# Designs tried in a protein design chat: VHH binders against WD repeat-containing protein 55 (WDR55). Part 14

Target 1, 353 residues: WD repeat-containing protein 55 (WDR55), of Arabidopsis thaliana (Mouse-ear cress) (o80775)
Amino acid sequence: MEIDLGANAFGIDFHPSTNLVAAGLIDGHLHLYRYDSDSSLVRERKVRAHKESCRAVRFIDDGQRIVTASADCSILATDVETGAQVAHLENAHEDAVNTLINVTETTIASGDDKGCVKIWDTRQRSCSHEFNAHEDYISGMTFASDSMKLVVTSGDGTLSVCNLRTSKVQSQSEFSEDELLSVVIMKNGRKVICGTQNGTLLLYSWGFFKDCSDRFVDLAPNSVDALLKLDEDRLITGCDNGIISLVGILPNRIIQPIGSHDYPIEDLALSHDKKFLGSTAHDSMLKLWNLEEILEGSNVNSGNASGAAEDSDSDNDGMDLDNDPSKSSKGSKRKTKSKANTLNATNNFFADL

## First folded at step 4 (VHH)

Design v58 (from n12b with S57R K100R S104L T107P; framework vhh_sonelokimab_d1)
Fold by ESMFold2-Fast, scan of step 4:
Structure v58 (fold): chain B 353 residues (1-353), chain A 123 residues (1-123)
Amino acid sequence: as target 1 above (353 residues)
Amino acid sequence: DVQLVESGGGLVQPGGSLRLSCAASGFTFSRYYVGWFRQAPGKEREFIGAISYSGGRTYYAVSEKGRFTISRDNSKNTLYLQMNSLRPEDTAVYYCAAQRRYFLGYPYEYDYWGQGTLVTVSS
């Protein structure tokens, strides 16, 4: 399902428990949409949050509020139920604020166009930490809750690891020869994955941040602008060519396409139950992808997994009905190879996107 | 010292062609999205087209695709706009612009701007 927002959205976020998605738009508006499984996507709220672009959006306070960050240098909290503005941090940064993440239940991190990172107490509305490790815009952030460390990427081509307990930059990578655009932590905290301007993913080992330990090259012809962790082994990538892909890490592989826009991907977010993926691009569209259906569709046995309440038939076992090429029977016939090739051709069609 | 310097503008008859150039210095040109905008007197600044870091992707305003072609040469830090089949309504000051993030069609999201070059299409 999809909806035309009327303007490009820089950031989207899903409500933590209800079927709501928020979008921050280049014209400064904040939109709130209700979605359901019947392909209904309806705008519930439109707020004139900022007079300049709204670059990032996050639900806080158990979904009761939305915070937005803007090119106007402010951070604004809006009440979800009423749309009323409840807190406004004018001059939160000295430069345009372009990224926000949740840190703890009561703290948020923000990054700006000049490389400044600030940590905010959302209840007291005060800045508790400030980090200035970077010389260029902050592109992405992710948080390791077990160690209370913030991982930050920048257009300066480096990542930094900021210790929130000590308020110190603990480590910083060497220049990667390319801008870092996105970042996630995976492999149970063992790996940090960065998307780059030239279409490569860089893999860093936790605790060894001087240089990357591995590279996933040739993933995309241009930038990997958005990264979203699906689980400890799989990522969703959003690229400049508009393609959204499911990608495996260690082993490094493109698993399947998920969807596409005709324009560069701007942001990606997962619903609270991981059933929907939201995407925005330079086409002013918000698209919601049913991940449960898409991911099941790539598995030839998905129908068997979701529908098996039947007693097995002792007489027939169904062996002659479908010539299933996944059977372990040896003596592959040309017809069973042909059927396997037909199924593989469908999968190859998506891979060619 | 960031500079974007446009050249190639001038007077041309309807149906004619012009090639505009934009020379960039003082920043890492190859890491910026760069594009062309124009502004006619009394009108808002209008997006024409933009080109990705590598030159691998080009983006055009819907109405301008086919008559105008954008290209870049990162080894020369130069952006180009080839304009064909020019019309009197193409008369405007043409600006090149650069931005770190790819917010393409929105002038207020561009970090650096040239001084502009005047294109006059008149008989």
Scores: ipSAE 0.381, ipTM 0.700, lowest interface PAE 3.6, mean pLDDT 83

Design v59 (from n12b with Y33R Y53S S57Y S104L; framework vhh_sonelokimab_d1)
Fold by ESMFold2-Fast, scan of step 4:
Structure v59 (fold): chain B 353 residues (1-353), chain A 123 residues (1-123)
Amino acid sequence: as target 1 above (353 residues)
Amino acid sequence: DVQLVESGGGLVQPGGSLRLSCAASGFTFSRYRVGWFRQAPGKEREFIGAISSSGGYTYYAVSEKGRFTISRDNSKNTLYLQMNSLRPEDTAVYYCAAQKRYFLGYTYEYDYWGQGTLVTVSS
């Protein structure tokens, strides 16, 4: 199902428990839609939230409120049920606000055009932490709740790790020779995946952020603008060419296409039950994709998969996803087996992968 | 000291062709999406087309596709607009613009702008 929003949407977010999706538009409006698997999208609210573009949208307070961030430097909280303004931080940042994420049940993080990151207490409506590690716009953020660390990406081509317990920048990557546009944490907190302007995904090992440990090259011909985690082994990419893909990480592979727009992808979000994927692009369209239908028969985590090939899969534990490509190159059995001084024949048919 | 300098504007007859150039300096041109906009007297500024940082992807306003072609040369830090089959309604000041924040979309909030070059289509 799809709907023409009338203007490009920079951000979308799904309600945490009901079938509602919010969209923040280039003209400053906030739209709220109710969706049903058997019907079209129905707009419940249209709020004149901002005078400049609305760049980020997030549901907070168990879905009772929507927070929006704008090029007008403000952060606005809107009541979901009434559409009324609840709180307005007119000078939240000194520059246009690009990004919002939920951190805890009572905190959100925001990032602006000049590299400033702020952490807000949603109950007190006050800034509790500020980080200035970056010299260019903030493009993405993600949070590691077990360690209370925020991972931030920037147009300056670096990633930073901010410790919310100490209010200090703990580490920052070296310049990757490319802008970092998006970021997710995967592999049970062991890997950080960044989308880049040149169509590559960079893989960082947690705790080793100076340089990436692996690269997924040639994933897209131009930028990977949006990344969305589906589970610990799979993510969804949204690219400048309009293609939306399901991608596996370690092993790195394109699993299947999900959908497309004819224009660059702007934002991606998952419904509360992961049944629907929402996408926006520079065609003024909001599209909802039924993931249950699209992913039927293509599930990497099928549960009951018995291994499979009769050609003697030596990885009978199904531990191929335990591999780190950067680490596997040090101890590959396939590479050891191909050494002529120890083997009479260099046959890799039964090598353990 | 960022600069975008348009050139190649002038007077052309209806049905004629014209090639505009935009020379960039003071920033890493190869990292920016760049595009062309125009503004006719008494009208709003309108998007014409944009080209990705690599040059691999082009984006056009629906009404201009087929008559105008955008291209770039990163080794020369230069953006081009080839205009064919010109009409009197194409008379406008043409602006070169550069955008770093790709996530904002190719028709919105460009970071750097040129001073413009006048194109007049008249017999």
Scores: ipSAE 0.262, ipTM 0.638, lowest interface PAE 4.6, mean pLDDT 83

Design v60 (from n12b with R31K Y33R S57K T107P; framework vhh_sonelokimab_d1)
Fold by ESMFold2-Fast, scan of step 4:
Structure v60 (fold): chain B 353 residues (1-353), chain A 123 residues (1-123)
Amino acid sequence: as target 1 above (353 residues)
Amino acid sequence: DVQLVESGGGLVQPGGSLRLSCAASGFTFSKYRVGWFRQAPGKEREFIGAISYSGGKTYYAVSEKGRFTISRDNSKNTLYLQMNSLRPEDTAVYYCAAQKRYFSGYPYEYDYWGQGTLVTVSS
């Protein structure tokens, strides 16, 4: 299901317990949509939140309020039920605010165009921490709650790890290959994955942030502007070619496409029950993908395709009849006779096979 | 010093074609999304189109998608606008602009701007 927002949305977030999704638009408006099982999207509310683009959106207070961050340097809290302004930090940052993340039930983190990161107490409406590790815009943030550390990525090509207990930058990477655009924590806190402008995913081991431990290049050359953790082993990528992909980490592989826009992806978010994936792009569209149907259908189709390929390959059966099956298995790969259409279809989704 | 320098403007007849160029210097051109805007006398700046870092994705204003083509050459630090089937209402000063973070149609999202090149579509 999809809906034309009338303007590009830079941020989306799902309500933590009901079927609501919020979108922050380039024209400064905040839209709130209700979705249902009948694949309908209905705008419940439109708020004139900001004078300039609304770049980030997050539900807080168990979904009772929405906070938005803007190019106008402000952070605004809006009541979900009424649409009324609850709190407005007009000069939250000295520069345009790009990113917002929930940290704890009572704290949020924000990042701006000049590399400043601020931590806010939502009850006191005050800044509790400020970090200035970066020389260029903040692109993404993620939080490790067990250690109270914020991981920050920047257009300066580095990531930093900020310790909220000590108010100190604990570590910072060397310059990566290019601008870092997105970040998630996976593998039960053991890995940090960053999307880059050139399409590489950089994998960092927790505690060893100077250089990445691994690189995943199969999405290159398409920039990875959005990353979303699905589970400890899989993430969802949103790229500048408009493709939304499911990617496995360790082992590193592209599992399947999920969906697409005709324009670069801006943001990705999961519904509270992980049944729906929301995406926005430079086509002014908000699309909701039924992730249960897509992943169940793909699993059945992948199983059927794998089974069909193995069952239909008489040469493969012949190879299996050799005296040593383990020795035969190496030879069977030389007899790759995948249909041209299948190979062409695979190439259509990813540049580097 | 950051510079964007537009060239290729001039007088063309209705139905004619024109190719504008924008030469970039003083920043890493390949790391910026870049676009074209125009401004007719007495009007606000209007978005025409933008192109992604690699040149693989383009974003156009709905009215211009069929007649105008945006492209870039990162090896030459140059942005191009191919304009076909020109009309008198296309008369404007054409600006190139660069932005780092967003693929946007809004002037205020752009970090760097050129001085503009005049295109006149008449007689």
Scores: ipSAE 0.081, ipTM 0.524, lowest interface PAE 5.8, mean pLDDT 82

Design v61 (from n12b with Q99E S104T T107P; framework vhh_sonelokimab_d1)
Fold by ESMFold2-Fast, scan of step 4:
Structure v61 (fold): chain B 353 residues (1-353), chain A 123 residues (1-123)
Amino acid sequence: as target 1 above (353 residues)
Amino acid sequence: DVQLVESGGGLVQPGGSLRLSCAASGFTFSRYYVGWFRQAPGKEREFIGAISYSGGSTYYAVSEKGRFTISRDNSKNTLYLQMNSLRPEDTAVYYCAAEKRYFTGYPYEYDYWGQGTLVTVSS
């Protein structure tokens, strides 16, 4: 199921217990949608949240509130039931805020365009600490709850590991050859996986952050803009070519395509029950993918001519070159560019400021 | 210091062609989304097209589909706009712009802007 948002969405997040998804839009609006298993996707609320683009969205307080971060340097808390403003931190950062993540039940972390990371107490609505390890925009963050460490990626080509108990930067990687765009922790906390602008995933071993221990090359022809953990062994990638893929880590392999947009993927999020994957792209579309249905055919031999042939896809060799998701939509993008171009050409830039 | 410098503008007859260039310096050009915008007298700045880091993806305004082609040469730190079948309504100041994070047509998301080059389409 899908819906045209009317403007590009930079961030999406799913409610932790009910069938709601929130989207933060380039025009500063926050949209809230209700979805059903019967393929219905309906907007319940539209909030004029920010003066500039709404770049990040997170449900907090067991889904009672939505926190948004913006290019206007503010962080806003909105009540889910009423759409009313609950708290507005004007000048939360000195620069545009790109990224938000839940850290604990009472803390969030935010990152800005200049490399500043701030830790916020949601009860006191105050900044408890900041980290300035990076020299360029913060692209992503993820949290290791067992050790109370925040992993941060930046356009400066490094990742940092921030110890929230000591309020110190514990580790920082050496410069990679490219910007780091996304980050997840997997393998029960033993590996950190970063997406890069050149289409590679960098694999870091926990505690050995100076250089990556492994590389998953040739995953995409362009950047890997979004990463989403599905489980300890599998992640979902969203790439500049619009392809959404299910990927295995150690062994490194492309398992299958999940879906596509005709434009670069902006954000990915999982529903509370992992039944749906939400994706946004530069086409102003929000798409919800039924993962239960899509993954039902996993490990099936693709042989129309072979009839009832049963073949296990559990290959010790790891990589299946025939299942390259980057090829699935090649050449189809030209027709859909017209649709996305009309959305940008409407340029209601000043209507919502 | 960051700089974007447009060139190639001028007077051209209706139906003619023109190629604009934008030379970038002071930042890592190959790691930026770059695009073209134009502004006609008395009108708002409008999106023409944008191109991804590698040049593998392009995004155009519907009104320019098939007439204009955006391209880039990362080895020369240069962005191009090939304009064909020009019309009097294409008369505008053309700007190149660079955006690090977002592949978008919205002007306010762009970090760096050139000074503009005037294109006049007239008989």
Scores: ipSAE 0.114, ipTM 0.563, lowest interface PAE 6.4, mean pLDDT 83

Design v62 (from n12b with Q99G F103W T107P; framework vhh_sonelokimab_d1)
Fold by ESMFold2-Fast, scan of step 4:
Structure v62 (fold): chain B 353 residues (1-353), chain A 123 residues (1-123)
Amino acid sequence: as target 1 above (353 residues)
Amino acid sequence: DVQLVESGGGLVQPGGSLRLSCAASGFTFSRYYVGWFRQAPGKEREFIGAISYSGGSTYYAVSEKGRFTISRDNSKNTLYLQMNSLRPEDTAVYYCAAGKRYWSGYPYEYDYWGQGTLVTVSS
């Protein structure tokens, strides 16, 4: 299922317990959508959160509030039920804020265009830590909760590990030959995986951050802009060519495609139950992919997944239904989509220019 | 000092072709999305197309797809726009622009801009 947002979304996040997804848009708006298994995707709320692009969005406080970060240098907390602004950090950073992640139930981390990382107490509305390990924009962050360490990637081509207990940068990698665009922790905390500008994934061993221990080359012809952990052995990649893939790590392999946009992927997020994957791209579209349905067919290479047996009875036994990879979700179509009309997508995106 | 310098503009007849170049200096060109915009008299800047860091992905406005081709050479720090089958309505000042992380149709998402080169399509 998909919906035209009317403007490109740079960040999305799913509510931790209900079927809601939030999107932060290039025009500064925050949208909230309700979705269901019947392929219904309806805008429940639109908030004029920022005067410049909304680049990151996260649910906090058990989903009662949404925090957004903006090119306007501010961080805002918005009440989910009312849409009212409950906290406004006008000069949160000196530069445009790119990235937000949840750290603990009461803390968030933000990163800006200058390489500054700040840790915020959401109850006190105050900055508890600041890290300046990087000399270029912060592209991604992820958190190791067991050790209270924040892993940060930057356009300067390095990764840093920040210790939140000591307020010290504990380690920093050497230059990777390319910008680091995205980061996840997997393998039960033993590996840090970074997406790069040249379409490679770099694998770092925890505690040995000076240089990568392995490379997954030729994953994509262009940048790997978004990474999302599915489990300890698999991640989802979102690339500049618009392709969304399921990828295995150690052994390194492309398992299957999940979906695509005709434009670069901006962000990826998983629903709280991992049933749905949300994606945004520079086509103004928000797409939700039924992962449960897609992954049930991951080992089937039929070439005609949308094909149905014309002579089959409308009645199938439970075993046939369990083994049918062509089964469509109610309201969803698993029809083969030809290359999307890029002209129509571009026209929709730029209609307001 | 960051510079983007457009060249190749001029007068062409309807149906003609023209190649524009944009030479970049003072920043790491290969780490930027770069694109072309144009502005006709009395109108706002209009997006034409953009190209990813590596040059592997290209993005076009609806009106330009099929007639215009964007390309880049990172070894020369240069962006190109090949324009074919030109029409009088293509008359405009053409600008190149660079954005650090994002391609976009919105001018305000671009960090650096050239001074523009005039293209006039007239018989």
Scores: ipSAE 0.061, ipTM 0.481, lowest interface PAE 6.2, mean pLDDT 82

Design v63 (from n12b with Q99D F103L S104L T107P Y108W; framework vhh_sonelokimab_d1)
Fold by ESMFold2-Fast, scan of step 4:
Structure v63 (fold): chain B 353 residues (1-353), chain A 123 residues (1-123)
Amino acid sequence: as target 1 above (353 residues)
Amino acid sequence: DVQLVESGGGLVQPGGSLRLSCAASGFTFSRYYVGWFRQAPGKEREFIGAISYSGGSTYYAVSEKGRFTISRDNSKNTLYLQMNSLRPEDTAVYYCAADKRYLLGYPWEYDYWGQGTLVTVSS
């Protein structure tokens, strides 16, 4: 299911317990949508949240509030039920705010265009920590709750690990030769995975952040702007070619495509039950993908050999149709299985560490 | 000192073609999304097209799709706009712009702007 938002969305987030998804738009608006299993997606609320683009959104307070961060340097808390403004920090940062994540039930982290990271107490509306490890924009953040450490990626090509108990930067990587655009923690906290501007995934071992221990190059040259953890062994990638992929980590492989937009992917989020994946791109569309159905598609045999299952040989006949420019709606072209396998074989051949 | 310098503008007859260039300096061009905008007298600045870091993804305004082609050469730090089948309504000042984070069509999101080059389409 999908809906035209009317403007490009920078960030999305799902409500932690109900079928609601929030989107932050380039025109500064915050939209709230209700979805259901019958493929309905309906806007419940539109809030004039910010003076400039709304770049990040997160549900907080058990879903009672939404916090948004903006290029206007502010952070706003909005009541979900009423749409009323409950808190507005007009000068939260000195520069445009790009990213926002949940840290604990009562804390959030925000990162700006100049490399500043701030930790906020959501109940008291106060900044508890500030980190300035980076010299370029903050692109992504993720939190290791067991150790109270924030992992931050930056356009300066480095990753930092910030200790929230001591309010100190505990470690920082060497320059990775490319901008780091996204980050997730996997393998029960043992690995940190970063997406890069040139399409490589960098794998860091926890505690050994000076340089990466492994790299995955099968997505190159398409930038990996969005990364989303599905489980300890699999993640979802959103790339600038519009393709959304399910990727396995150690062993490193592209498992399957999930979906696509005709334009670069901007953000990815999972519903509270992991049944739906939400995606936004530079096409003004919000798409919800039924992961339960897509992932069960690997066992598409519904009974007998007489079932109407597509065979892999249909890709040979479909290749010309995929390459027909007049039939390219929204730029969604799938790589054929043989092309993907050839590229994977080539990348595996040359992907020596 | 960041600079974007457009060139290739001029007078062209209806139905003609023109290729605009934008030379970039003072920043790492290959790490920026870059695009073209135009502004006709009395109108707001409108988006034409933008291109990803590698050139693998292009985004065009619906009205320009098929007549205009955007491309880039990272080895020369140069952005191009090929314009075909030009019409009098294409008369405008054409601007190149760069954005390090987003491949967006909205003017206020771009970090750097050129001074513009005038394209006049008339008989």
Scores: ipSAE 0.216, ipTM 0.627, lowest interface PAE 5.4, mean pLDDT 83

Design v64 (from n12b with A98T Q99S S104H T107S Y110F; framework vhh_sonelokimab_d1)
Fold by ESMFold2-Fast, scan of step 4:
Structure v64 (fold): chain B 353 residues (1-353), chain A 123 residues (1-123)
Amino acid sequence: as target 1 above (353 residues)
Amino acid sequence: DVQLVESGGGLVQPGGSLRLSCAASGFTFSRYYVGWFRQAPGKEREFIGAISYSGGSTYYAVSEKGRFTISRDNSKNTLYLQMNSLRPEDTAVYYCATSKRYFHGYSYEFDYWGQGTLVTVSS
């Protein structure tokens, strides 16, 4: 299901417990939509939140409020039920605010065009921490709740790790040779995955942030603008070419396509139950993809194809007994580096689209 | 087909003023950040300024020193650069550019470029 928003949306977020999705638009409006399994997408609310682009949006307070961040340097909290303004930090940052994430139940993090990161107490409406590790715009953030560390990516081509307990930048990477555009934490906190402007994913090992430990190359011809974690082994990529893909990490592989826009992807978000993926692009469209149906019906999805064997973290070659129907599969599993074969098979699958 | 066409360049004396225009077509101009760049002979391309989709926010290079003003008219799909107190060192080809993504002040973030218009500041 899809709807024309009338303007490009730069941020989307799903309500944590009900079938609502919020979108922040380039014209400064905030839209709220109700969706259901009958393929209906209905606008419940339209708020003139900002006079400049609304670049980020997040539900807070168990879905009672929506927080938006803008090029106008402000952060605004809006009541979900009434659309009324609850709180407005007019000069939250000195520069345009690009990114916004939930940290705790009462804390959010924001990042701006000049590399400043601020941590806000949502009850007191006050800035508790400020980090200035970066020399260029903040592109993405993600939070490791067990260690209270914020991972930040920047257009300056580095990532930083900020310790919220000590208010100190704990570490910062070397220059990655390209802008870092998006970031997620995977593998139960052991890996940090960054999307880059040249179409590569960089894999960092937790605690070893000076340089990446691995690269997933040739994923996209241009930038990987959006990354979204589906589970500990799989993520969803949104690229400049409009393609949305399901990707496996370690082993690194393109699993299957999910969907596409004709224009660059701007943002991706998952519904509270992971049944729907929301996407926005430079076509003014909001599209909702039924992941339950897409993932259930796919023969190239390793979760559907390999069941119990793919769930194993150990080498499964010794456990694959009595498979007479496919001598080719046995040979390719052991002897051929399956990444190239998997990519070729995936490319042939994508060619049918 | 995205097109950006600059106009208004020419010969102007030191201390003079000049207004450049950029006519945009083939995309929804009012939804994008747009900017001005220049390139002098034998030098790298230099950022001049950029303007938000609504015109509410403007960004300038430190070297502009308040002499240049960027503006836009979304009803005419046109971007403007007002240049005052021109100096011989302002001699360059001036380019209009737009980006598919957020503007962040660097030339490699722009996907579409005009052909340029020459400004010569000389007596």
Scores: ipSAE 0.008, ipTM 0.254, lowest interface PAE 9.3, mean pLDDT 80

